# VH-VL binders against Ras and Rab interactor 2 (RIN2), part 16

Target 1, 92 residues: Ras and Rab interactor 2 (RIN2), of Homo sapiens (Human) (q8wyp3r787to878)
Amino acid sequence: FQNYLRVAFQEVNSGCTGKTLLVRPYITTEDVCQICAEKFKVGDPEEYSLFLFVDETWQQLAEDTYPQKIKAELHSRPQPHIFHFVYKRIKN
Short names: E, the ipSAE of ESMFold2; O, the ipSAE of OpenDDE; V2, 0.75 times the mean of E and O plus 0.25 times the DockQ between their complexes.

## First folded at step 9 (VH-VL; framework fv_romlusevimab)

Design g6 (from s48 with light chain D52Y H96Y; at its last look DockQ between E and O 0.47; V2 from the best seeds 0.00; counts 0 for: pae E 5.3 > 2)
Fold by ESMFold2, look of step 9:
Structure g6 (fold): chain C 92 residues (1-92), chain A 122 residues (1-122), chain B 108 residues (1-108)
Amino acid sequence: as target 1 above (92 residues)
Amino acid sequence: QVQLVQSGSELKKPGASVKVSCKASGYTFTDYYMNWVRQAPGQGLEWMGWINTYTGNPTYAQGFTGRFVFSLDTSVSTASLQISSLKAEDTAVYYCARSKFYFGSGSYFDYWGQGTTVTVSS
Amino acid sequence: SYVLTQPPSVSVAPGKTARITCGGNNIGRKNVHWYQQKPGQAPVLVIYYDSYRPSGIPERFSGSNSGNTATLTISGVEAGDEADYYCQVWDSSSDYVVFGGGTKLTVL
């Protein structure tokens, strides 16, 4: 149920790509960011974070949150929400 | 237009019960958790817990696991807080506030009810 | 058991910048939300996710969060900004919402 996490990679000057990560249910956002930095081959991982796009809003996920719990909560509704986890640059 | 409208103020004697209602409008009620927040006179905000509006499952903060009961009537988009065996220390303003149903960064309160003052006095 | 610490009060002259701090262990790993509460009124969300403003909140309000300190900054302070300000997080280890103790902003 909670062993997969689809993450899109968004870069300012390029398109969006995605990968499905096989992760443990209690992985933290910090750990997902580390995996994403490796898989998407970013050289400056401190400039990126994991975001949730849902209900037409962006939410930056704090490092100590659990994306799999968020996904499970979103899926528990009878009417599905459209949502995406996106690894992208933090706006400064 | 999102609105949370709470029931009117209550004056109660110790040992009585009170039920504070919070009627939601302008959004899909089951898409958001309902939270209860207490503010005693001259004091700060204290989170009492939340209720999952789809399942009806409540979560109570430490210190609120006994006399406090959260409930729902989803047919009229209403959340309720019942306090039994009222004590003088229960005198406070009680707020309802909504949050997204997912954990973490989505747990902020974008809309609040106007507050309900409960006064417990002999 | 996660604790947020705010100064009880901050005073600032009109037109100056107010900075209200919210201290917590590793708070930079959390997202911090800020509320304004005027006397006799419900709280109003002014900053969420450390630095985003809801619709209707002036650009004078901004936020930052790193290390052990989050800060609400109000530039060009006006008398209408007098209020109590609360920081808030969700703590993943306890699964609880936590508020700071509040800061009274006085404009004088």
Scores: ipSAE 0.167, ipTM 0.791, lowest interface PAE 5.3, mean pLDDT 88
Fold by OpenDDE, look of step 9:
Structure g6 (fold): chain C 92 residues (1-92), chain A 122 residues (1-122), chain B 108 residues (1-108)
Amino acid sequence: as target 1 above (92 residues)
Amino acid sequence: QVQLVQSGSELKKPGASVKVSCKASGYTFTDYYMNWVRQAPGQGLEWMGWINTYTGNPTYAQGFTGRFVFSLDTSVSTASLQISSLKAEDTAVYYCARSKFYFGSGSYFDYWGQGTTVTVSS
Amino acid sequence: SYVLTQPPSVSVAPGKTARITCGGNNIGRKNVHWYQQKPGQAPVLVIYYDSYRPSGIPERFSGSNSGNTATLTISGVEAGDEADYYCQVWDSSSDYVVFGGGTKLTVL
């Protein structure tokens, strides 16, 4: 696995708001969220989650999943996929 | 167009074996998991497990280990479910259904086979 | 094991709005999918990832998910909507797919 993870904030096309995280291969979504909370300076991290945007749909990632593994899987697919990890507020 | 076509109805006696096939077409077979879902008469949907069509690795849900075997013939884009030592309680409709090949993320079943009725009766 | 709870039945008059709930612990943190199954037919995906509609599914079908409850909403219910509806999630703890018990929607 690559040791970086690009995460956008709030939206897919956040441009300058996105950050590249240096993370271990088996870091959990929960851990990534903690890093994101710190880097994006959110005051209520419990209201946020990590999402995967792929194939024009949003997927909320469970806390015990592995974003790096997901990334690796998507890159290994025969068909190329454009995807984004997005740290954003969950629905109320 | 995506299609999953399953084999025909089966009538078996207890102790026998059955093999249900699911032939996929209209898409890249190895880009999706193949799932098996059981539905007993008048009952709800029950997930039996899935098979990674790329690696061939099966995962069985609790209660579907031992007598249930998932297999593939990728050359003809076909997944199969074999049930051995059939019991009366195995009487059900068995569906194959594809799900996105997103490892460790929420999967849904966008296309289903038409179902295969397996009846186990003495 | 993770459990999804659906009401066994829901009745609605034609033209009215039907709401079918799917309860689960912190289900709002999961992706919920919905299937329609008519008698003698295979299930059909009607909502995926909480609120998305597959091609061919009418806009009358919508989904929401928050807290401990996901909801399938069918507005302007038609006779043809009479069917069993199942919610479904993937549980990361077990790596299992879980279906709700199903809800029979009757159009009065």
Scores: ipSAE 0.276, ipTM 0.853, lowest interface PAE 2.8, mean pLDDT 92
ESMFold2 (binder alone), look of step 9: mean pLDDT 93; pTM 0.956

## First folded at step 10 (VH-VL; framework fv_romlusevimab)

Design k1 (from s48 with heavy chain Y102F F103Y; at its last look DockQ between E and O 0.70; V2 from the best seeds 0.00; counts 0 for: pae E 4.8 > 2)
Fold by ESMFold2, look of step 10:
Structure k1 (fold): chain C 92 residues (1-92), chain A 122 residues (1-122), chain B 108 residues (1-108)
Amino acid sequence: as target 1 above (92 residues)
Amino acid sequence: QVQLVQSGSELKKPGASVKVSCKASGYTFTDYYMNWVRQAPGQGLEWMGWINTYTGNPTYAQGFTGRFVFSLDTSVSTASLQISSLKAEDTAVYYCARSKFFYGSGSYFDYWGQGTTVTVSS
Amino acid sequence: SYVLTQPPSVSVAPGKTARITCGGNNIGRKNVHWYQQKPGQAPVLVIYYDSDRPSGIPERFSGSNSGNTATLTISGVEAGDEADYYCQVWDSSSDHVVFGGGTKLTVL
């Protein structure tokens, strides 16, 4: 089985686009940001980070976190959580 | 309206046990981890670990495996810390503090209990 | 394993700016949170995610984090700001929350 991570790309003055990434089981947030910078063609990757949107809150993910572990924890709860991983500008 | 109300301070002899409770109100108890933080007299804050309030699974920091037990009573939104075989070094203020669930990313403590002083003396 | 280092004390005159540092190896890769603790009280969150303020925290509290140093900055310091200040991260390699040793801010 392959591991997938859905990531939205949010840019000022435009909507979001989304991509499903094929990733290693213990990919770090830093690695996801590197993949996102390439796939979304971002010219200034230092201005972007990976965020989690859940329960109406935004949380910037530190570079040494593991998005697949966060996803697994969100899925372990009985009530559905609507959540999104979003690659966006840090001050956005 | 979030509150964490801890049980009262305790004076104990070495070798005894103590149970510190932390009653939560004003939020969905199972949406947050409950953390325990120790502060010895005149010292800094020391994270002891957390408990997943949904699954009941605890995680203990290094040095807190053994005599320290986290538990829950979700029917009354209460987390508890049990310390057995008390030693003088256990004299401290013990805080409960909540953090948002999800592994790592919500590990800041937005609400704290008032603290419970445990004093261990002969 | 992961260590956060803070100066034990900082003194600042009223109305001036206090800067409290939190040192850690590659701390700029982590999210840093800051707490204020007054004598006999529980800690209170004053900054989270390096630079965000919870509701009710004055704008004169600010934070930054890059490289090996995070900094809590308090401008226009008042006597009521006298407290111990702690930085905190979560470290994924140890699966632990880590606090700095604390900094006593004295307003003279």
Scores: ipSAE 0.207, ipTM 0.815, lowest interface PAE 4.8, mean pLDDT 88
Fold by OpenDDE, look of step 10:
Structure k1 (fold): chain C 92 residues (1-92), chain A 122 residues (1-122), chain B 108 residues (1-108)
Amino acid sequence: as target 1 above (92 residues)
Amino acid sequence: QVQLVQSGSELKKPGASVKVSCKASGYTFTDYYMNWVRQAPGQGLEWMGWINTYTGNPTYAQGFTGRFVFSLDTSVSTASLQISSLKAEDTAVYYCARSKFFYGSGSYFDYWGQGTTVTVSS
Amino acid sequence: SYVLTQPPSVSVAPGKTARITCGGNNIGRKNVHWYQQKPGQAPVLVIYYDSDRPSGIPERFSGSNSGNTATLTISGVEAGDEADYYCQVWDSSSDHVVFGGGTKLTVL
């Protein structure tokens, strides 16, 4: 797979609110969040995290996870799954 | 509904082998990892490893290499744990448990088998 | 290897709030999951991804995770909540699932 990661901002959408990040396969969620904070010009990055939306379920990704590995595995499943990475504010 | 049904209790002598089965139903078998967890009498939960139900690739935790073998029969949605050269210290309840099928996500175990008691005694 | 530390036991009176901690180095960087196990039974997932609650689990159960400590909170404790509770993470460095030592919750 190519070294890109599509990340939406705040919500899952099919529009142009997301950004495509060029990232290495072993980049961590922590690093992706830092890139997202810069790309989306977030002033309070400590209140944001990276989420995976798949199978109608939201999952907050831990900082030490690998989004590119998750992406690769999802693509490798026998049955295709629609999924989204979303950089959004953590709910209190 | 999702169910994991394990095989019955086993009583074995040291040096023997045992095979514990875990039959899954109510979901697509190959969409989830299958994990094995050991619990010795009066002790805590110990993760033994997992098997990728799609690729068949097993990952064994430290301390569970060699005598422990994970296998699959996908035609009947069954995962199995084989323990060879049994020792007294292998006496425990063994659980199969389902977890999400994606890498590096800190998977959790949402469904568990009822457990299989394996007793190793002379 | 990554280690999770739980207190061996916690006691609480009925109707009060129980807090079970799970300590680990930078555990706030991980997703913590919690299981309840009653005698002779298989574990049951009660909290996943730090604070999410599976269907069928009462709202009395909640979770938090930050810094070096994750916490399972049980409000309005009932006699039926008496059980062993285990925290669990996945460690990326070793690619291992790790359980805490477990905490026995006693309802006085």
Scores: ipSAE 0.131, ipTM 0.809, lowest interface PAE 3.8, mean pLDDT 91
ESMFold2 (binder alone), look of step 10: mean pLDDT 93; pTM 0.956

Design k2 (from s48 with heavy chain F103L; at its last look DockQ between E and O 0.67; V2 from the best seeds 0.00; counts 0 for: pae E 3.1 > 2)
Fold by ESMFold2, look of step 12:
Structure k2 (fold): chain C 92 residues (1-92), chain A 122 residues (1-122), chain B 108 residues (1-108)
Amino acid sequence: as target 1 above (92 residues)
Amino acid sequence: QVQLVQSGSELKKPGASVKVSCKASGYTFTDYYMNWVRQAPGQGLEWMGWINTYTGNPTYAQGFTGRFVFSLDTSVSTASLQISSLKAEDTAVYYCARSKFYLGSGSYFDYWGQGTTVTVSS
Amino acid sequence: SYVLTQPPSVSVAPGKTARITCGGNNIGRKNVHWYQQKPGQAPVLVIYYDSDRPSGIPERFSGSNSGNTATLTISGVEAGDEADYYCQVWDSSSDHVVFGGGTKLTVL
């Protein structure tokens, strides 16, 4: 649970792929975005961000947030919410 | 229809206690932290802290770790703020406001109670 | 302790554009939320995640956030927009919510 983070990569033309990242428990969203840019081979990383999809809504994660903490919070209930971390383009 | 309905305004003497209640309806109570926000007359909004509605664990902002107590009655979807040893400077409007329990959303308050005015005067 | 700074007041003529700023160290790295509060009423969320509008908030309300400044923009200002406006962040490192000091918008 800790030390691993599943992230989907969404591209308009290519669809969606996923990777499991080995990460520290206190990694920031900013650092995850750097890892994603490298792992998913994006050429324009400034146009991408990490998003959380939960409760049928999208939320762009601020750079100073902690995805592993968010994951732990979402799992803290007896009936965990279905959620996805998605690395995708920021819209204009 | 999400609603947060607070108890009525209170007039108190210094040294007394007050309990402000906030009854939630229209949503799953344990999916949202309950926050308390103070607004002194003519002043801005001041976050006092929150309570985890699933565990009952409170977190207090600095300056609110003594005389202020957050509590729950989950059987009636109610959060409460108790203030003991009231001082004149506790005169304010007290709001409840909800935020998602997963704080990666950057913690914002989509629904607020109507506010409860607590007046402390001799 | 993370601090948000707002101007105490902004005046704007009807039909013009109001811009209310919220200053903070590296605030562009945070999600900024904005509330409208009319006299005697509870605050109402008008912008969240820097630029998203809740259902029922008109398109003339918009927001931006970069560097050290977030801005709430109200185009086509109406008399009904007179209110106090607060910016707010959640500071992940301290686990604290922080409000700006508020800006009184006057429509002249």
Scores: ipSAE 0.396, ipTM 0.862, lowest interface PAE 3.1, mean pLDDT 90
Fold by OpenDDE, look of step 10:
Structure k2 (fold): chain C 92 residues (1-92), chain A 122 residues (1-122), chain B 108 residues (1-108)
Amino acid sequence: as target 1 above (92 residues)
Amino acid sequence: QVQLVQSGSELKKPGASVKVSCKASGYTFTDYYMNWVRQAPGQGLEWMGWINTYTGNPTYAQGFTGRFVFSLDTSVSTASLQISSLKAEDTAVYYCARSKFYLGSGSYFDYWGQGTTVTVSS
Amino acid sequence: SYVLTQPPSVSVAPGKTARITCGGNNIGRKNVHWYQQKPGQAPVLVIYYDSDRPSGIPERFSGSNSGNTATLTISGVEAGDEADYYCQVWDSSSDHVVFGGGTKLTVL
């Protein structure tokens, strides 16, 4: 279990805008969002959330979910899956 | 298209065993967890647990340990539920339903089997 | 264990808007999914991840989730919408899937 999480900002292919977070295995999405708010220097974190992009679909992760568990599960599958965690604004 | 086809209705006596099957098609079987949901007559949906279709590792909900066993036959993309020592209270419709494989993300059930009625009566 | 609370029944006239609530402690911190079940049929997913709609589900169906209440909204209700509706979450504390008690929607 690797204690890092790659998070892109605003979009999937954000290039150099993404950051690697050092996080514990059972960190919650809520906590990850707090870290992202600080790292990406957003002024209104309440308008942002963490999203999972996998298999051409977007999912807004609930606050009580575990991004590291998701990552670990995706890596454990027999078929590789390309996925991205993205910190971006919630669509209104 | 994705399909989950379950075995037919069962009529059993108390103390007997039953095995309900769920055959999947139209997708990669091992890319999704298989869930089992019970619905007693006139009652709501009750989650029984799920099985990892790749590892075969089952997780049972509270109240569904012991007499309930999840199994797989991956060669024919089939999940099965076995209930032993049947009781009258086991009378219900049993559904299989697939969910995404990754955990900790709030799983939902996008496709369901048609359900299997199990009746336990003396 | 985590508990979801739904009203046993909701009635609405055709063409009006039906709102079915699902209560849970800090449910806004979870992802809520909704299923429609008609008599003698298997449940059908109508809303997932609070507000996303599967292909084939009419735009009349929408969802929201905040605080302690999630809501399934059905606008322009039709006779065919009469069914039981269930909310559902995954509880991280117990690693269990939890269903609400279900709501019977009657179209008057």
Scores: ipSAE 0.373, ipTM 0.874, lowest interface PAE 1.8, mean pLDDT 92
ESMFold2, look of step 10: ipSAE 0.305; ipTM 0.836
ESMFold2 (binder alone), look of step 10: mean pLDDT 93; pTM 0.955
ESMFold2 (binder alone), look of step 12: mean pLDDT 94; pTM 0.957
OpenDDE, look of step 12: ipSAE 0.238; ipTM 0.835

Design k3 (from s48 with heavy chain N52D, light chain K30R; at its last look DockQ between E and O 0.66; V2 from the best seeds 0.00; counts 0 for: pae E 5.6 > 2)
Fold by ESMFold2, look of step 10:
Structure k3 (fold): chain C 92 residues (1-92), chain A 122 residues (1-122), chain B 108 residues (1-108)
Amino acid sequence: as target 1 above (92 residues)
Amino acid sequence: QVQLVQSGSELKKPGASVKVSCKASGYTFTDYYMNWVRQAPGQGLEWMGWIDTYTGNPTYAQGFTGRFVFSLDTSVSTASLQISSLKAEDTAVYYCARSKFYFGSGSYFDYWGQGTTVTVSS
Amino acid sequence: SYVLTQPPSVSVAPGKTARITCGGNNIGRRNVHWYQQKPGQAPVLVIYYDSDRPSGIPERFSGSNSGNTATLTISGVEAGDEADYYCQVWDSSSDHVVFGGGTKLTVL
């Protein structure tokens, strides 16, 4: 499907599983978190957020950021940057 | 280790021009935008804009679209700020500072140059 | 254009806790970054993404951000913490970086 976003779900030190979400290009991080809470069936969604793992660092994404724009920016360079969007607990 | 080393301070007369350089080392130059920040004496920090170090495309903040020109020499990892037709109100410290090219670019500045004082006086 | 408002100055006794505020409409939805600038020196990043510390910044520096106010907190204030402190965001609507006006911290 057009305008998709791959998101991994990480429970503490149990590895990651992922789903591909169908989203509009301007979806916010807040809205992605809402979709992830449903798709990954978390009972306490307020304890989770969307994170970006890139260049061996973790960065929590603020609710009014745009994951698809971040993805496009990371792809704007010919040099590869390995990155993952990860839905995980805020207190890691 | 990341460093941003700026050119030395300048004393200029009104109507002259000045070029402030910022030489980067210790990182992949094209993975970061170069930002310019002005601080007039006794005043706060004022963002002037950035330059995309991969494409060479500058973005100027409101109020800096005229006499201020950002440029690059990527072969020596150097960004430059040219100020033409200098005025007394251009007297300030000028800083370069880097930011990641993603997260909406210019999100935060983890490394700063030491600053270059430009004094414009008759 | 987006505006960040800081108090011009804050005074605190040594060993006490300093709190420096940064006001903005719905700033709690944004990433707030903080810089320390000592006289004659370049700014230094002390907090990014509201509450994260760069390597080398002591744990007595902390940050929070909710609603319309972000706060830089410095516990156990020392004379060496005297500086100007600036908050900063990136404003997505203007695609511009915005600094607060700065707060002078005095330890007295």
Scores: ipSAE 0.146, ipTM 0.782, lowest interface PAE 5.6, mean pLDDT 88
Fold by OpenDDE, look of step 10:
Structure k3 (fold): chain C 92 residues (1-92), chain A 122 residues (1-122), chain B 108 residues (1-108)
Amino acid sequence: as target 1 above (92 residues)
Amino acid sequence: QVQLVQSGSELKKPGASVKVSCKASGYTFTDYYMNWVRQAPGQGLEWMGWIDTYTGNPTYAQGFTGRFVFSLDTSVSTASLQISSLKAEDTAVYYCARSKFYFGSGSYFDYWGQGTTVTVSS
Amino acid sequence: SYVLTQPPSVSVAPGKTARITCGGNNIGRRNVHWYQQKPGQAPVLVIYYDSDRPSGIPERFSGSNSGNTATLTISGVEAGDEADYYCQVWDSSSDHVVFGGGTKLTVL
């Protein structure tokens, strides 16, 4: 399993706005968010979080979760699942 | 619709064994983990562990190793909990509950079985 | 082990707003889920991922989570809301699901 994570910015189908992150398997969502804040050059990272879009549902990932583990789990299932990691603003 | 139907109430003596079943329907069985939750009389919910319905790999919570065994019969979409060497303190309602298959904080239980009462008495 | 703390009981008059808290060290870093359990029944998911509401759950139910406290809010409380409520998280350090001790909501 390759140490990369594709993260879209703001929306699932953001086209060229996505970034590929080189991250270790046990990097936390908190760490991924820090990387995203830097790469997407957001000025207010406290208003952003990492979300998982899968099975037509949005899920805000807790800071202590492991996106690479989630990715690995999704790939290991008997049925293929289309999923996206999205760095976007937290809804109020 | 999604349903989890558990086996009936059990009355056992100390030292005996019991097997509680949980039959799933209305969804793809192997797309969700199956969890077991214990609730002693008048007490709160206690997570016992889960089993990956696709791989059959069980994970047991601290305090639920040894006498507790999770198993599957995927041909009939059924998960089972076996408790051996029963003790009086095992008297409780046991629930099965499904959760999503991916790792992390997405582990919540959207559907539950109706519960199985296991009473251990001399 | 990670611990979730709930008040043993909360009382509220009909039509008022009930707030049930769930305390945990830096719980805002986790996603909190909530369950309702009535006597003799299995728990029912009422809030997941801090504030999301499953289909069929009234809009009167809402959730929030920040700092060291998650809160389940029930506005316009009805007699039928009388039940035990449990918060729940997944703890990454132990790979365990953790439940709060539960809160009995009484409608006066």
Scores: ipSAE 0.217, ipTM 0.836, lowest interface PAE 2.1, mean pLDDT 92
ESMFold2 (binder alone), look of step 10: mean pLDDT 93; pTM 0.957

Design k4 (from s48 with light chain D91H S94Y; at its last look DockQ between E and O 0.49; V2 from the best seeds 0.00; counts 0 for: pae E 5.5 > 2)
Fold by ESMFold2, look of step 10:
Structure k4 (fold): chain C 92 residues (1-92), chain A 122 residues (1-122), chain B 108 residues (1-108)
Amino acid sequence: as target 1 above (92 residues)
Amino acid sequence: QVQLVQSGSELKKPGASVKVSCKASGYTFTDYYMNWVRQAPGQGLEWMGWINTYTGNPTYAQGFTGRFVFSLDTSVSTASLQISSLKAEDTAVYYCARSKFYFGSGSYFDYWGQGTTVTVSS
Amino acid sequence: SYVLTQPPSVSVAPGKTARITCGGNNIGRKNVHWYQQKPGQAPVLVIYYDSDRPSGIPERFSGSNSGNTATLTISGVEAGDEADYYCQVWHSSYDHVVFGGGTKLTVL
């Protein structure tokens, strides 16, 4: 998954839809949010952020983090982790 | 309910060692990082590093890579901080604190131990 | 290294609004968390992810973060709000946690 990042889009009271993004390995969370805003056609991108759902908890990713690095670290663990990157509203 | 209970205060002489323990309860110990935070008298909070409780791999902040050792006993959900070759400058309150997400991204400390005062005097 | 700058102290009258700032280069790109510490006690999380409030924290505590400044706002301050307040971020490039220097809130 070197050049790919699966991102779910969550809307209020809706399920999730998802897209697989073709991205560079060193893409920042800020850049992923810009791509998501375009791909998911949101009109108010400043109200959204990228979140990580792992271990049944949510974590908002700061703009200067690297989702591909996080993915690689999660995949490197001996025990499998189920995780999702989710583009959703900051106030949910 | 989540609790972090630390060992009692210590009075030590320079050159000695001390081990501060932090016993966790009310959650799955290996799902969260354990952090160590130092607070010298009258000073602010200083992050010392964390330990991945699943792998046992520690990460030390700059300045804490020598005399400071993080360890675990997962059978009793306990993290420990050992400080060797104690100096007067090590006098501080030492806190354990749980971070909600490991790997560092967006980390914040939702539960803290009560603190352990280590006093080093000659 | 990444530095967070807080004013050493803020004074406010009971019932008024206190604003405690946390300055950092491009801090608006980071998630900011805030802790309250009363004398002799462990810190307590009061705000996380810039503006979210943990269960049990009164709604008069709020936070904001943009540009180079994050702000903890306490409306209707009470004597029980006297404490030291710390901001905190995680710095991705250094893989480490950074605390601000702390702000002593005095309720006159």
Scores: ipSAE 0.134, ipTM 0.784, lowest interface PAE 5.5, mean pLDDT 87
Fold by OpenDDE, look of step 10:
Structure k4 (fold): chain C 92 residues (1-92), chain A 122 residues (1-122), chain B 108 residues (1-108)
Amino acid sequence: as target 1 above (92 residues)
Amino acid sequence: QVQLVQSGSELKKPGASVKVSCKASGYTFTDYYMNWVRQAPGQGLEWMGWINTYTGNPTYAQGFTGRFVFSLDTSVSTASLQISSLKAEDTAVYYCARSKFYFGSGSYFDYWGQGTTVTVSS
Amino acid sequence: SYVLTQPPSVSVAPGKTARITCGGNNIGRKNVHWYQQKPGQAPVLVIYYDSDRPSGIPERFSGSNSGNTATLTISGVEAGDEADYYCQVWHSSYDHVVFGGGTKLTVL
């Protein structure tokens, strides 16, 4: 698989604000969040997390997960599914 | 509606083999992992492993290698667990449960079979 | 191996709030899921992703997770809530699912 991860900022349809991250296959969600914090220039990264939008549901990814592996798994499904990784604020 | 229907109770002697089936319906079988969970009498839940229903690739938890085999019959949306060389300690309820088809935090079980009791006794 | 620790039992009076804890090293970095199991029945998912509720689960059920402890909270406990409750995580190092030992909730 390709060593890049497309991450949107704040919302799914933020194509203009999304960024492509060059990441290794086993990079953790924690590390991706750090990259996102830097790339999107957030001042309070502790209030943000990486979310997966798939199957019409939002799911906050745990810090020890592997977004690239998740991506690979989603691509391996019998039928293509539209999914998005989104760096956004955690709901209070 | 999503349903997982397992085969009936089994009574076996030590050294015998048993095959528990889990038939899925109400969803696309190959879009979810199928997991197996063991529960000995009066004990807690124990994850045995999962099988990728699309590739057929099984992953076994530590302690469930060798005598335990996961298999599929995708034509009838059925997952199976075979236990060979049965021991008394294999006496338990065995559950199948589906989980989402990706790694990590998505590994939770939203639907379960009703369970199959396997009793191993001389 | 990664271990999840639950109290063996919790007791609560009807109408009160029950809290069931699930301890694990840095469990706050994981997503915790919770299951309810009544005698002779299969487990039922009651909380997933720390705090999300499946359809059909009452709002009385809630979850939280931070640091080394996840908590399942049941407010306004009813007699029907008496059951065993299990926490569950996925551990990245082993690519394994791990269950807690379970907690028996008794409604007094």
Scores: ipSAE 0.039, ipTM 0.776, lowest interface PAE 4.9, mean pLDDT 91
ESMFold2 (binder alone), look of step 10: mean pLDDT 93; pTM 0.952

